# VH-VL binders against Probable ABC transporter phosphonate/phosphite binding protein PhnD2 (phnD2): the designs that were tried, part 40

Target 1, 264 residues: Probable ABC transporter phosphonate/phosphite binding protein PhnD2 (phnD2), of Prochlorococcus marinus (a3pdp9)
Amino acid sequence: SADPDKLIVALIPDENAATVIQDNQGLKDYLTEAFDKEIELVVTTDYSSMIEAARNDRLDLAYFGPLSYVLAKAVSDIEPFAARIKGGTKTYNSCIIGNTKKGVTSFDDIKGTTFALGDPASTSSRLFPELTLAENGLTKGKDFQGVFLGSHDAVALAVQNGNAQAGGMACPILKSLKKKGVIDPSKVTTIAQSSPIPQYPWTMRSTLSPELKEKIRFTFLDLDSDKVLKPFNADGFASITDSDYDGIRKAGKLLGLDLSKFVK
Short names: E, the ipSAE of ESMFold2; O, the ipSAE of OpenDDE; V2, 0.75 times the mean of E and O plus 0.25 times the DockQ between their complexes.

## First folded at step 15 (VH-VL; framework fv_acimtamig)

Design u2 (from u1 with heavy chain S99E; at its last look DockQ between E and O 0.01; V2 from the best seeds 0.00; counts 0 for: pae E 14.1 > 2, placed apart)
Fold by OpenDDE, look of step 15:
Structure u2 (fold): chain C 264 residues (1-264), chain A 119 residues (1-119), chain B 106 residues (1-106)
Amino acid sequence: as target 1 above (264 residues)
Amino acid sequence: QVQLVQSGAEVKKPGESLKVSCKASGYTFTRYYMHWVRQAPGQGLEWMGEIYPSGGSTSYAQKFQGRVTMTRDTSTSTVYMELSSLRSEDTAVYYCAREPWYTGYFDIWGQGTLVTVSS
Amino acid sequence: SYVLTQPSSVSVAPGQTATISCGGHNIGSKRVHWYQQRPGQSPVLVIYYDSDRPSGIPERFSGSNSGNTATLTISGTQAMDEADYYCQVWDSYSYVFGGGTKLTVL
């Protein structure tokens, strides 16, 4: 249906599902009232599953990471329309972290270690960490061993506990985990931050009615509810376009990523 | 101070090759893309290709595929652009230009190198 | 290939507002950048990301982008603004320049 009574809103599993759902309850309620529709939040098991769902036109709204969005856009007609803003910016950074106790506090210390990554389709826990490492003369498989752990919080915990000696993750998530007391700042050292990354895009399926799509855009862009914005530390949502993520496409190309390998 | 300094003007004959250098200073050489853009006399800007100095990966405009080679020397922070099988139409000012990470724009330009191709 | 179209020339009197257009199919969905090139000089970035100004660029320079047209606007045009102006986008892992516009200050 072009105007369904129920909207499926998918969220990228960059943290454990319970946390993601909890952080978006305000949004759920807000959208429910704004659209006068049933809102179902869905967190997929992994990034690829979400991309596949988009390909199959099963999602009405979807909140992707930048790379996963690019991948999804390659196989679907999803339309990006908004991203979070904080402090006047629509960007965030990727962080490389190391286990402090094990003395991993510099790029040189990452040599010979196990490096924790999130999802293969993750922007800030795979793409940019690898780019940053490569920029600093470290090659995966040669200078360090990579391991995919599925999510950013898993990366942080693995590094904190020493199961991995280093790792890559979104800096905002790291900050959140520290604030929540999940990660002890004395146990995890931030080694580096990436260049600015465009924020996670909200997307909608193209087959929604034009009227509903406009309403969705307006609702998000006009949204100023603290109940919605505070849980994920945003000042609001700003308009975005597909071209805002061309840099992600370029970065992916630099690493030799084949987009076709990420989708069925 | 961030700057790109290019090699001097050259005169070439048809069929020869040109090689222009661009030396970068004032910033971390390996963290920015370097591009080559040329401009024929009285004409507009034309993108030729890009190189990522850290890994040396390149991407060329289709028009120059097979004729252009971009390389870099990280020890000297220098990028090179070689164009072979020169034609009179290759007469132009050649610019190197820096691109901040995946921004899509060029924020710093070299002074340009005039290459004249004439029989 | 993606094509950007600019007027060949624009003329303005000192103090007036100059407007340079850059046309492209659905260019509003792209990020447009602008360069100034004075005679005998290298190009200089004057606008990036449609409307952002690099450090050192006067506030009289502004940009907008919507629909099929991006626009560079120079308010209070001065003699020193006489130059060629180029719009530029990224498209399909290529970089595309407009044909350039010669701005003459009368």
Scores: ipSAE 0.021, ipTM 0.554, lowest interface PAE 7.3, mean pLDDT 92
Fold by ESMFold2, look of step 15:
Structure u2 (fold): chain C 264 residues (1-264), chain A 119 residues (1-119), chain B 106 residues (1-106)
Amino acid sequence: as target 1 above (264 residues)
Amino acid sequence: QVQLVQSGAEVKKPGESLKVSCKASGYTFTRYYMHWVRQAPGQGLEWMGEIYPSGGSTSYAQKFQGRVTMTRDTSTSTVYMELSSLRSEDTAVYYCAREPWYTGYFDIWGQGTLVTVSS
Amino acid sequence: SYVLTQPSSVSVAPGQTATISCGGHNIGSKRVHWYQQRPGQSPVLVIYYDSDRPSGIPERFSGSNSGNTATLTISGTQAMDEADYYCQVWDSYSYVFGGGTKLTVL
């Protein structure tokens, strides 16, 4: 069992890397003090790279999206331990958005258009957008063309600028981008929201010492610092288990995703 | 065009320090580990250490702990390796190498810098 | 620290299959990478993750890994394949190279 002097903390690249790192500086400082260890924040180039890093024991802590977690768990010795609470829930939603100027305000308006998606392994910018469109009679490749843009902020910008007519992304990230002035609310229409999605899990490498793992769990669950919570857009943290993500496994199968495509 | 371009060959005396640069281009410099690997004449490859340019965090092989320092300049996409208290056995070609996607292997190598330590 | 062991040399005739071994305790539980180094040149990655080839590496290069031995295989060996070959692992404590194997093509 390991108790290293430096912990590698990976953050899923669901937004621009500089933004992801900036939003987690408070957490880095908090964990540095709590663990008396060097904390290194890393942002991989894409979701599959983060899954591969976890598979190769390169990560001590990892903040995955739900689908990327499920993929990583299948090939890595990791365990989930905490998720943020916002508005009294451990869930969030995916938003279907449309370009307002091009009149994309309903599912019917998405037919024949280019639809922006995030990373292929993304829950709320790929999996749930495709499921939501399918539930409304729209099949990728038949009724619209999907384009993978890598991150949620790239999806939002492409829809705002008209490079894609519609797109799918995490609703909380869209709200944050509007609040920061990156997205003009008058240029982007929200068409729909998905069913609830379990929150992004914090995970740790299972081979860490039992004492360190216990300390990590309690440190997150006891966290009440505004310096951490405000930039992270959270009210606090709650414990989670692997089974909380069984719905994501089922959703991937329902859409026919080939999970092996995202690993070796 | 991903490239790693290293500084030129050097001749040093025992007790001096060397400092080799490695300039990266054609990729996002701050998202990949940069490594230093050396090779003494007629010998194999020897890993010296790594730096993660985004945060500047380093890890060094035990053999070099206390003698090696790795730094970076994100504005010029350049990493530096300094080895102090040089000995004749430090004569080697010094390579920088990139690790993609936190994968554990080195996909792009610099051209190498020959450092000769002689009196 | 973790140790990788390679034979110092392997000789093959042109067109023959060359095999280069890399021994390590329970190496089959690790991901093994292979580099080719021609005289006076930088190393070049030829196999990663035991058996995957980077773009531009001929299909005659292949790899396997099980138990205590990883193997680099070069089928249809050509004179241009004459080089030193290194195995390497990422171990949770360090990056470890084998001692290298000189492949001679006669």
Scores: ipSAE 0.007, ipTM 0.432, lowest interface PAE 14.1, mean pLDDT 89
ESMFold2 (binder alone), look of step 15: mean pLDDT 94; pTM 0.961

Design u3 (from u1 with heavy chain S99D P100S; at its last look DockQ between E and O 0.02; V2 from the best seeds 0.00; counts 0 for: pae E 8.4 > 2, placed apart)
Fold by ESMFold2, look of step 15:
Structure u3 (fold): chain C 264 residues (1-264), chain A 119 residues (1-119), chain B 106 residues (1-106)
Amino acid sequence: as target 1 above (264 residues)
Amino acid sequence: QVQLVQSGAEVKKPGESLKVSCKASGYTFTRYYMHWVRQAPGQGLEWMGEIYPSGGSTSYAQKFQGRVTMTRDTSTSTVYMELSSLRSEDTAVYYCARDSWYTGYFDIWGQGTLVTVSS
Amino acid sequence: SYVLTQPSSVSVAPGQTATISCGGHNIGSKRVHWYQQRPGQSPVLVIYYDSDRPSGIPERFSGSNSGNTATLTISGTQAMDEADYYCQVWDSYSYVFGGGTKLTVL
């Protein structure tokens, strides 16, 4: 339906599903009131499952990461419309981290180790970490062993506990985990920080009615509720377009990423 | 400060090759694409191709495929563009310009190198 | 190949507002960048991502992009703004320039 009574809202599983759903209850309440519709939050098992759901037109709204968005856009009739603002910017950074106790504090210390990555379709826990390591002369499979752990919090915990000696993840998530006491700052060293990455896009299926799409855009851009914004660690939302993610397309091509590895 | 400095003007004959250099300074050379863009007298800007200095991978505009070669020397932070089988219509100012691998615009340009092709 | 179309020239009086268009199919879904090229000089980025200004570009330069037209606007034009202006997009791994617009300040 072009104007359904229930909206399916998918959230990227960049942290464990319970946390992702909990942090979005304020958004669910906000959208329910704004649209006078039932809002169902869903979190898929992994990024590729979310991309597949979008390809099959099963999602009304979807909160992708930048790379998973680019992959989904290539096979789905979706359009981006909003990204959160934090600290005056609609960008964020990826962090390369190391286990402090094992002395992993520089790029040279990563050679010969296991490097934790998130989901294969992740921007800040896969794409940018691999590119940053390559720019510093470290090739996955040659200079270090990459392992995919699925989520950013899993990467952080593996590095803290020594199950991986280093890893890559979103800097804002690392900061949040440190603030919550999940990650002990003395056990995890930040080795490097990436160039700015465009923020996670909110998207909607293009087959929604024009009236509903405009209402969705305005509702997010007008959002000023601390109940919604504080769990996102956001100051508000700004308009975006597909070409904001052209840099992610370029980066994916540079690393030889193949769309067929992420869709079924 | 960030700067791109190109080699000096050249005069060439048809059938020869040109090779223009572009030396980068003030930034991490391997983290940016380098592009070549040319401008014939009285005409607009024309993209020729790109090189990514880390690894040296290239991509060329179809018009120049088979005639253009781009290379780099990471020890001197320098890229090179060679255009072979020159014709009089290759007379132009040749610019290098940088582009981040995550953007899509040219934020810094070289001063340009005038290449004149005449018999 | 994707095509960008610009008028060949625009003339304005000093202090007036100059508007330079860049036409393209569904250009509103792309990010448009603008360059100023003064006579005998290299191009200089003046607008990126449709409407953002690099450091050092005066506030009188602004941009917009919607539908099939992107627009560079120069308010309070000055003699120093007399230059050629090019729009540019990234499209399908290629870099596409418009044909350029000569701005004359009379």
Scores: ipSAE 0.012, ipTM 0.588, lowest interface PAE 8.4, mean pLDDT 90
Fold by OpenDDE, look of step 15:
Structure u3 (fold): chain C 264 residues (1-264), chain A 119 residues (1-119), chain B 106 residues (1-106)
Amino acid sequence: as target 1 above (264 residues)
Amino acid sequence: QVQLVQSGAEVKKPGESLKVSCKASGYTFTRYYMHWVRQAPGQGLEWMGEIYPSGGSTSYAQKFQGRVTMTRDTSTSTVYMELSSLRSEDTAVYYCARDSWYTGYFDIWGQGTLVTVSS
Amino acid sequence: SYVLTQPSSVSVAPGQTATISCGGHNIGSKRVHWYQQRPGQSPVLVIYYDSDRPSGIPERFSGSNSGNTATLTISGTQAMDEADYYCQVWDSYSYVFGGGTKLTVL
């Protein structure tokens, strides 16, 4: 349906599902009222599942990471329309972290270690960490061993606990985990930050009615509710276009990513 | 089937501009980068630039910066490449080529357009 | 700028194995793609991502990439394989082609 009574709103599993759902309850309520529709929040098991859902036109709204969006866009007719702004910017950074106790506090210390990554389709816990490492002369499979743990919080915890000696994750998530007391700052060292990454895009399926799509855009861009924005750790949402993520496509090329070769 | 069909051969004089078209069919036009690659007679392949049809963003080889313009018409699934201030060295077969998704290689090529620049 | 170096020509007898090299600094860290161009025709992708074959490309075509050299190998070379071959990489937001190698089947 072009104007369904219920909207499926998919959220990328960059943290555990409970956290993701909790952080989006404000948004759920807000959208429910704004659209006078049932809002169903969905957190998929992994990034690929979310991409596949988009491909099959099963999602009405979807909150992707930049890379996962690019991948989804290649196989579906999703339309990006908004991204978070924080501190006047529409970007965030990826962080490389190391286990402090094990003495992993520099790039050289990452040699010979197990490096924790999130999802293969993750921007800040796979793409940019690998790029950053490569830029600093470290090659996966040669200088270190990579392991995919599924989410950013899993990466942080693995590094903190020493199950992995280093890892890559979104800096904002790391900051949040420290603030929540999940991660002890004394146990995890930030080794480096990536270049700025375009923020997560909100997307909608193209087959929604023009009227509903306009309403969705307006609702998000005009949103100033603290109830919604505080859990999102955002000052608001700003308009975005597909071309805002061309840099992500180029980054993907650098790593030689191919959906046909995507391995979990 | 996926195919790229280019405009016909052209003869130009030095100082003029050329504009070659490339019409895409058989796939979602807006999801793939389109590139232009030229080949001078008896020479190798030379990358000129790329355009992403969805937003129209472009990236040009440094050699052609300021002289090349790539555009697209999404309604007709057509990409255009314009090269100004032509010189004899610009005599070449010009190819459009589709970037395989975001992978960085060219999986589909047009038939080529010969452009001859001569006084 | 990144440079790819290919031999200008390679000759092989029918049925023998042809090897075409593509040299580049630390090219093993890049993804190398290969194109075949027969006389008067457009280039055709024959190998991508170092060693993968597109649909329709014969199994006698193979590729490898390590160190400073990528290699296109054509086993059991046939007359129809006579063509120019180009290697290609992406580097620093640019696309780079080798100079091309003319393969002659004797």
Scores: ipSAE 0.033, ipTM 0.577, lowest interface PAE 4.8, mean pLDDT 92
ESMFold2 (binder alone), look of step 15: mean pLDDT 93; pTM 0.951

Design u4 (from k1 with heavy chain I50E N52Y S57E S59D; at its last look DockQ between E and O 0.84; V2 from the best seeds 0.00; counts 0 for: pae E 8.7 > 2)
Fold by OpenDDE, look of step 15:
Structure u4 (fold): chain C 264 residues (1-264), chain A 119 residues (1-119), chain B 106 residues (1-106)
Amino acid sequence: as target 1 above (264 residues)
Amino acid sequence: QVQLVQSGAEVKKPGESLKVSCKASGYTFTRYYMHWVRQAPGQGLEWMGEIYPSGGETDYAQKFQGRVTMTRDTSTSTVYMELSSLRSEDTAVYYCARSPWYTGYFDIWGQGTLVTVSS
Amino acid sequence: SYVLTQPSSVSVAPGQTATISCGGHNIGSKRVHWYQQRPGQSPVLVIYYDSDRPSGIPERFSGSNSGNTATLTISGTQAMDEADYYCQVWDSYSYVFGGGTKLTVL
């Protein structure tokens, strides 16, 4: 249906599902009232599953990471329309972190270590960490061993606990985990931050009615509810376009990713 | 200060090859794309290709594929552009230009290198 | 290939507002960048991401982009603004320039 009574709103599993769902309850309520529709939040098991769901036109709204978005866009007709803003910026950074106790506090210390990554389709816990490491003369499989742990919080915990000696993750998530007391700042050292990354895009399926799509855009861009924005740690949502993620496409190219042929 | 300094003007004959250099300074050489853009006399700007100095990956405009080669020397922070099988139509000012790798614009330009191709 | 269309020339009196257009199919979905090239000089980035100004660029330079047209606006035009102006986009791993617009300050 082009105008369904229920909207499926998918959220990328960059943290454990319970946390993601909890953080988006405000949004759920807000959208429910705004659209006068049933809102179902969905967190997939992994990034690829979300991309596949988009391919199959099973999602009405979807909140992707940048890389997962470009991958999804390559195989579906999703339309980006908004991203969160904070401090006047629509960007965030990826962080490389190391286990402090094990003395992993520099790029040189990453040599010979196990490096924790999130999802293969993750922007800030795979793409940018690997790029940053490469730029600093560290080659995956040669200088360090990579391990995919599925999510950003898993990366942080693995590094904190020493299961991995280093890892890559989104800086905002790291900050959040520290604030929540999940991560002890004394146990995890930030080694580096990436260049700015475009924020997570909200997307909608192209087959929604034009009227509904406009309503969705307006609702997000006009949104000023603290109940929604506080969990997002955002000042609001700003308009975005597909071209805002061209840099991500370039980055993917540098890693040898074939974005057009990405499959689960 | 961030700057790109290019090699001097050249005169070539048809069929020859040109090689222009662009030396970068004032920033981390390996973190920015380097591009080559040319401008024929009285004409507009034409993108030729890009190289990522960190890995040496290149992407060329279709028009120049098979005829252009871009290389880099990280030890000297220098990028080179070689264009073979020169024609009179290749007479132009050739610019190197820097681009942040996650962007699509050119924020720093070299001074340009005039290459004249004449019989 | 993606094509950008600019007027060949624009004239403006000193102190007046100059407007340079850049046309492209659904260009509003792309980010447009603008370059100034004075005679005998290298291009200089004056606007990026449709409307952002690099450091050192005067506030009289502004940009917008919507629909099928991007626009560079120069308010309070000065003699030093006389130059060729190029719009530019990225498309499918290619960089596309407009044909350029010669701005004459009368």
Scores: ipSAE 0.018, ipTM 0.551, lowest interface PAE 7.8, mean pLDDT 92
Fold by ESMFold2, look of step 15:
Structure u4 (fold): chain C 264 residues (1-264), chain A 119 residues (1-119), chain B 106 residues (1-106)
Amino acid sequence: as target 1 above (264 residues)
Amino acid sequence: QVQLVQSGAEVKKPGESLKVSCKASGYTFTRYYMHWVRQAPGQGLEWMGEIYPSGGETDYAQKFQGRVTMTRDTSTSTVYMELSSLRSEDTAVYYCARSPWYTGYFDIWGQGTLVTVSS
Amino acid sequence: SYVLTQPSSVSVAPGQTATISCGGHNIGSKRVHWYQQRPGQSPVLVIYYDSDRPSGIPERFSGSNSGNTATLTISGTQAMDEADYYCQVWDSYSYVFGGGTKLTVL
């Protein structure tokens, strides 16, 4: 069981790295003070690289998306401990979006088009968009061409500029991009929202000492600093367990995901 | 109003098959798993299997594998459960119940269908 | 397969607190759900995710889960609470129910 002087903290690259690091700087500073340890934030190139890093026991803390967590948990000795809460909920939604100039405003308009997806291991920019389209009679590769663009902001921009006619991404990220003026609301319409998705889990490697693990849990659950919470877009943190993500495992099965493909 | 309405009670003979229907209303049929759970007289609840109506994907409890078939008709928002090669021990109330794909619990149940298997 | 163990019956006087246990190996790492079934009726969800109440379920119903035991607690027990109670988990690919507990309110 380990109690290192430095903690390596990985963040899922769901937006460009500079944005991800900026949004987490307040949390880094808070954890540095709370743990009396050096905190190093790491943003990997893609989701599979982060899963690989967890598999090789290179991370102390990791902030995964729901699907990437499930994939990492299958091959790593990690445990989830906290998720952010916003508006009284530990869930969020995926949005199906369309380009307004190209007239993509309904599921039927997606037929025969290019559909932008994020990372292949993404929950709200891959898994749920594909499931939501399938629930409405559209199969990737049969009814539309899926293209992977790596991140949620890349999906939004591709739909806005017409390089893809439609796309799928996290609704909270879309809302943030519209508020920041990165996305013009008149150019991108929301066609649908997915079923609720469990919020991104914070995880820690299970081999940390029991005392350190309890301190990490307490520190997140006790956090109420506006300086930290506002940039992280959270009202606080709540406890979670692995079984909170069983619905994601079921959704992966429905899509026929081969877990070994993401960690080879 | 979200509800699940099942077909009426049936009397069957050993060796026959049963087919129970479950009609859903008041929600998006294709976004929820539908499950079948049975309860023999005076006994507890026994999960039989599930179907996801969007693609019709099924998963059956091992005990019923090979005897149970679940299907759906998305145009009528109806799920069907067939159980073949009936025996007296298959006498039970058969329930349909839904669950959101992201949960592991049954939030809405049908009224139940009593199926009696006797000669 | 995974097994959930419940007592077959629990008796309480009106106004007293009833506790119904659900035993399972490392059940504290799972989410436990509870159903109430009155005679001749369909089951009704009363607790989900260990301790959350659906809309319309009285505050006197509560739940907890740690270690090898999950517990349904009914405080201020009323005659209308007399029913069978089932715990349930999802264990990978199947849904597992406990054997049920008959709550009698005398």
Scores: ipSAE 0.009, ipTM 0.585, lowest interface PAE 8.7, mean pLDDT 90
ESMFold2 (binder alone), look of step 15: mean pLDDT 94; pTM 0.954

